# VH-VL binders against L-aspartate semialdehyde sulfurtransferase iron-sulfur subunit, part 5

Target 1, 131 residues: L-aspartate semialdehyde sulfurtransferase iron-sulfur subunit, of Methanocaldococcus jannaschii (q57563)
Amino acid sequence: MRKRVYYWTDSEHINKPVISDTILNTGVKINILKAKVEPQEAFLILELFGSKETIEKALNYLSKFGEVEEISKVIKRDLEKCVHCGCCITQCPINVIYMDEDYNVVFKEEDCVGCKNCLKACPFKAIEIFE

## First folded at step 21 (VH-VL)

Design ca5 (from ba7 with light chain R53T)
Fold by ESMFold2, look of step 22:
Structure ca5 (fold): chain C 131 residues (1-131), chain A 125 residues (1-125), chain B 107 residues (1-107)
Amino acid sequence: as target 1 above (131 residues)
Amino acid sequence: EVQLVESGGGLVRPGRSLRLSCTVSGFTFDDYAMSWVRQAPGKGLEWISFIDDKTYKGTTEYAASVKGRFTISRDDSKNIAYLQMNSLKTEDTAVYYCARDTYGSGYEIDYFDYWGQGTTVTVSS
Amino acid sequence: DIQMTQSPSSLSASVGDRVTITCRASQSISSYLAWYQQKPGKAPKLLIFKASTLQSGVPSRFSGSGSGTVFTLTISSLQPEDFAAYYCQQYNDYPITFGQGTRLEIK
């Protein structure tokens, strides 16, 4: 089984080998899909591999040293309501939303971490959450 | 209304091929992983194959009993999932169900919230 | 592979009875277990997921419990429409596996 998560860690824990210790403690395999590392904090997108029980244990361990947000396929755009206005583009902190060369708003849904900033910004309520 | 309709079953001789189709409606097919589950006459359920949604670029998994012989695929524009069954054996005789995986867990496969009516495949000499 | 074993394989009961079906996993599956009902000639129907959560539209007389390796499905007061086969399914790891089934028959 595999699961993607967003992982944020701060200066208290950035010098700890959290990823390595998680692997050693649980046996999970981890792939780092994206990393944005600053001197006092890191933002990671992790892909975990194992049984669901193993992944569950790994996420519990990671949460001791940072914030974990499970990436779910729960955010979608209603194309009947979307008018391609672009209000959501500046609200995406990881640049999942952009304007293509035909001036259509495009969502890279596979990269979305579910922060919901774009949902709040859409004046036509075209962005939905499914759980 | 969520509907899954299997087709393409029939009587076939061992060593031959058959392609099953699962036509879906009432939901956004692109967003859902799909599985095939079979049930031999008088027997229990056996999961045999899975194909993920577009988010995971159609990753597939197979039970050992069919790996290398069966191929699952999907055409999102037509709302159809397929099971290509090659080198059929008498032990492949079963009712074949397509099943929709649940949405939103973040895992590729969980449990099946909707099932088709099944299509019967009989492999006999 | 995770083997799922149901007990009993078959049982007879009367309308109004309380019925319990047990599902055992060969190794821990946490709470990643679902229950299905299947009537003759019909597809399975989801009853319960995550061991104890009732699927929408399923009568409250159905309940599930358990974690780890032992799980139960309970029907608190049997109705005529409940006579069917019941299957558990683990979804903790590949391959997805089902119990062998329990037939619930009219006494």
Scores: ipSAE 0.447, ipTM 0.784, lowest interface PAE 2.1, mean pLDDT 86
Fold by ESMFold2, fold request of step 23:
Structure ca5 (fold): chain C 131 residues (1-131), chain A 125 residues (1-125), chain B 107 residues (1-107)
Amino acid sequence: as target 1 above (131 residues)
Amino acid sequence: EVQLVESGGGLVRPGRSLRLSCTVSGFTFDDYAMSWVRQAPGKGLEWISFIDDKTYKGTTEYAASVKGRFTISRDDSKNIAYLQMNSLKTEDTAVYYCARDTYGSGYEIDYFDYWGQGTTVTVSS
Amino acid sequence: DIQMTQSPSSLSASVGDRVTITCRASQSISSYLAWYQQKPGKAPKLLIFKASTLQSGVPSRFSGSGSGTVFTLTISSLQPEDFAAYYCQQYNDYPITFGQGTRLEIK
């Protein structure tokens, strides 16, 4: 089984080997899809592999040292609010947002991991989360 | 109204091939993972294959009993899931159901909230 | 693979009876268990997921409990429409597996 999560750590926990300890304590496999490290915090997009029980144990362990948010939500664009400005394109860490030859912003939703960077960057708040 | 309709079942000799279709309506097919589950006559349920939604690029999984012989696929533009069944054996005789996985769980497969009516495959010498 | 074993394999009961069906997993599945009802000639119908949560539209006389390796489905007051086969399903890990079924018949 696999699950994708956002993971945030703050200054109190950023110096700990949380990913390594999680693997060693639970046996989960972890793929890091994105890592953004600031002086006082880190943001990760993790993909966990294992049984659901193993993943559950891993998420519980990770939660001791940071914030976990599951990426089960579908991100959709409100086309009435979108003006195709392109502000979201550079915010996508896996490049699923692009501008076509007619200058329309296109989301390749099949590749999206739900990181929310584009949602936070949209000046017209045209990107929404649905669950 | 959510509806799943299987088709393509029939009587087939061992070693031959058959393709099952599951036509769906009443929901956004692109957003849902799909499974095939079979039930041999007088027996219980056996999950055999799974195909994920667009988010995971249609990742597939198979039960060991069919791996290498069956191929699950989907055409999101037509709202159809397929099961290509090659090298059929007599133990593949069953009613085949397509089933919809739950929406938004964060895992690729959970439990099945909607099932089709089933299509019968009989593999006999 | 996680093997699911149901007990009993069949039983007969009267309308109004309280019945309990047990499902045992060969290893821990946490609470990743669902229950289905299947009437003759029909597809299965989801009753309960996550061991104890009723699916929308399922009568409150159905309940589920358990975690780890042992789970139960209880029907508190059996109705005529409840005579069917019942299956548990684990969804903790691949491959997805079902119990062998419990056939509930009218006495």
Scores: ipSAE 0.446, ipTM 0.778, lowest interface PAE 2.1, mean pLDDT 85
Fold by ESMFold2, last read:
Structure ca5 (fold): chain C 131 residues (1-131), chain A 125 residues (1-125), chain B 107 residues (1-107)
Amino acid sequence: as target 1 above (131 residues)
Amino acid sequence: EVQLVESGGGLVRPGRSLRLSCTVSGFTFDDYAMSWVRQAPGKGLEWISFIDDKTYKGTTEYAASVKGRFTISRDDSKNIAYLQMNSLKTEDTAVYYCARDTYGSGYEIDYFDYWGQGTTVTVSS
Amino acid sequence: DIQMTQSPSSLSASVGDRVTITCRASQSISSYLAWYQQKPGKAPKLLIFKASTLQSGVPSRFSGSGSGTVFTLTISSLQPEDFAAYYCQQYNDYPITFGQGTRLEIK
């Protein structure tokens, strides 16, 4: 089984070997799909592999040292509600949202990992999650 | 109204091939993983194959009993899932159900919230 | 592979009875367990998921409990439409596996 999550750490935990300890304590396999590391915080997109029980144990361990948000695999944009304002562009940590030469906002939905940041940012609620 | 309709079952001799289709309607097919589950006469349920949605590029899994002989596929533009069954054996005789995975769980497969009515495959000489 | 064993394999009961069906996993599956009902000649129908959550439209006389390796499905007051086969399914790990089934028959 695999699951993708958003993981955020702050300055208190940024220098701990959290990924390594999680693997050693639970036996989960972890792939890092994206990392944005700042001096006082880190944002990660993680892909975990194992049984669902193993993944849940790993997520519980990670939660002791940071914030975990599950990434929905089913995110869609309603083009009738979207007014191409661009508010979502800066919220995508993997940069799959951009503005074309005609000032239309474009989503590469096939490359999206479902972190939901753009959904939270859309003032016209044009982005939906399906769980 | 969510509907799953299987077709393509029939009587076939051992060693031959059949292709099953599952035509879906009433939901956005691209967003859902699909499975095939079979039930031999008088027996229980056996999961046999899975195909993921477009987000995971249609990755597949198979039960050991069919791996290498069966191929699951999908055509999202036509809202159809397929099961290509090659080298059929008498043990493959069953009712074949297509089943929809639950929506938006974050895992590739969970439980099945909608099932088709099934199509019967009989493999005999 | 995670083997799922149901008990009893068959059971006779009367309308109005309380019935319990047990599903045991060969290893822990946490709460990743679903229950299905299958009436003769029909496709399975989802009753319960995540061990204890009732699917929409399923009567409240059905309930589920358990975690780890032992799970139960309870029907608090049997109705004539409840006489069917019942299957548990684990979804903790590949391959997805079902219990062998429990036939619930009218006495």
Scores: ipSAE 0.427, ipTM 0.771, lowest interface PAE 2.1, mean pLDDT 86
Fold by OpenDDE, last read:
Structure ca5 (fold): chain C 131 residues (1-131), chain A 125 residues (1-125), chain B 107 residues (1-107)
Amino acid sequence: as target 1 above (131 residues)
Amino acid sequence: EVQLVESGGGLVRPGRSLRLSCTVSGFTFDDYAMSWVRQAPGKGLEWISFIDDKTYKGTTEYAASVKGRFTISRDDSKNIAYLQMNSLKTEDTAVYYCARDTYGSGYEIDYFDYWGQGTTVTVSS
Amino acid sequence: DIQMTQSPSSLSASVGDRVTITCRASQSISSYLAWYQQKPGKAPKLLIFKASTLQSGVPSRFSGSGSGTVFTLTISSLQPEDFAAYYCQQYNDYPITFGQGTRLEIK
């Protein structure tokens, strides 16, 4: 089983091996899809692997040292509503939205983490999240 | 109305192959993961295979009893899930159900909210 | 693998009876348990998910409880249409596994 989440940690815990401790204490495996580390804050996109119970235990552990936000499984773009304005591109934290040679917005759906940033950025409400 | 209809079952000899199909309607097929569950005559339910939706690149899982012999796949353009069954054994004799996995839990597989009526596979010499 | 053991394997009851079926997991599965009803020659029907959440359209006489390793399905007042086989299913980890089933028959 796998689950993707946003994770934030503050200056109090940024120098602590929170991810490693989570793995060692719960048995979960973690793939870091994105990491942005600043002096006072770290932002991560995590993919956790294990039984659902193990993953939930890991998320509970992580929440003691930072903020956890669940990510939706599926995002869909309504091609009839989309005008290819590109507003969603700069809002994608993992850069899976881009313009092709014909200036069409391309969405790599298979690589999407479902963060909803593009949904919020779309002025035409052409993006839907399924939770 | 959600509908799942299995087809392709029949009588085959051991070592032969058979492909089952599950045709779905009444929902957005490409948004849902699918599973195959079988039931031997007079026995209980056995999960055998799972295929995820496009979001997870159609990740597949198999029970140990069928791994290496069975292959699950899907054609989202046709609303069909498949089960390719190779090297069939007598113990593969069962009613085979396709089932829709639930949606929105944040995990790839959960419980099954809709089932087909099943197709019968008989493997006998 | 997580083994699911149901008890009893079979039981006889009368209309109006309170019936309880137990499902035990070989290891903790949190609340990731579902219950199904199956009538002869028919596909299984989902009754309960997440151990205690009633599936839409299922009569309120059905209820589920439990967490960890012990779970129960209860029918508060048995109706004629409730005589069938019942299965529990864990979806905490691969492989997905079912209990061996409980056959509920008329006394």
Scores: ipSAE 0.788, ipTM 0.926, lowest interface PAE 0.5, mean pLDDT 91
Fold by OpenDDE, fold request of step 23:
Structure ca5 (fold): chain C 131 residues (1-131), chain A 125 residues (1-125), chain B 107 residues (1-107)
Amino acid sequence: as target 1 above (131 residues)
Amino acid sequence: EVQLVESGGGLVRPGRSLRLSCTVSGFTFDDYAMSWVRQAPGKGLEWISFIDDKTYKGTTEYAASVKGRFTISRDDSKNIAYLQMNSLKTEDTAVYYCARDTYGSGYEIDYFDYWGQGTTVTVSS
Amino acid sequence: DIQMTQSPSSLSASVGDRVTITCRASQSISSYLAWYQQKPGKAPKLLIFKASTLQSGVPSRFSGSGSGTVFTLTISSLQPEDFAAYYCQQYNDYPITFGQGTRLEIK
């Protein structure tokens, strides 16, 4: 089983091996899809692997040292509402949204982590989340 | 109304191949993961294969009993899930059900809220 | 693999009886447990998910309880249409596994 989440840490916990400790204490496997580490905060997109119970334990453990937000599984773009403005592109943390040669917005749905950033960024409400 | 209809079952000899189809209607197929579950005559239920939706590139999982021999796939444009069964054995004899998986928990596979009526596969010499 | 063991394998009861079926997991599955009903020649029907949540359309006489390794399905007052086979299913981890089933027969 797998689950994708946002994870934020503050300056107090940045210097702690929170990810490693989570793995060692719960048995979960963690794939770091995105990491942005700054001096005062860190932002991660994590993909956790294991039994659902293990994953839940891991998430609970992580929450002791930072904020956890679950990520939606399915995202769709309404092509009738999309005007290819590109507002969603810069908000994608893993760069799976881009402009093609014809200046059309292309969304690699298969690579999407479901973070909902693009949904929030879309002024035309052309993006929907399903979970 | 959600409907799942299996087809492709039949009588085959050991070592042969068979492809099952599950045609769905009444819901957005490409949003749902699908599973195959089989039931040998007079026996219980056995999960054998799972295919995720397009979000996870249709990743698949298999029971040890069929891994390496069976392949689950899907055609979202046709609303069909498939089970390619190769190197069939007598112990593969069963009613094969396709089932829709729920995704409310955020995980790829949970429980099965809708089932087809099944298609019978008989492997015999 | 997580083994699911149901008890009893079969039981006889009368209309109006309170019936309880137990499912035990070889390891903890939290609350990731579903119950199904299957009548002869028919596909399984979902009754309960998440150990205790009643599926829409299922009569309220059905209820589920438990967490961890021990789970129960209860029929508060057995009706004629309830005579069937029942299966528990864990969905905590791969591979997905079912109990061996419980056959509920009329006394």
Scores: ipSAE 0.778, ipTM 0.925, lowest interface PAE 0.5, mean pLDDT 91

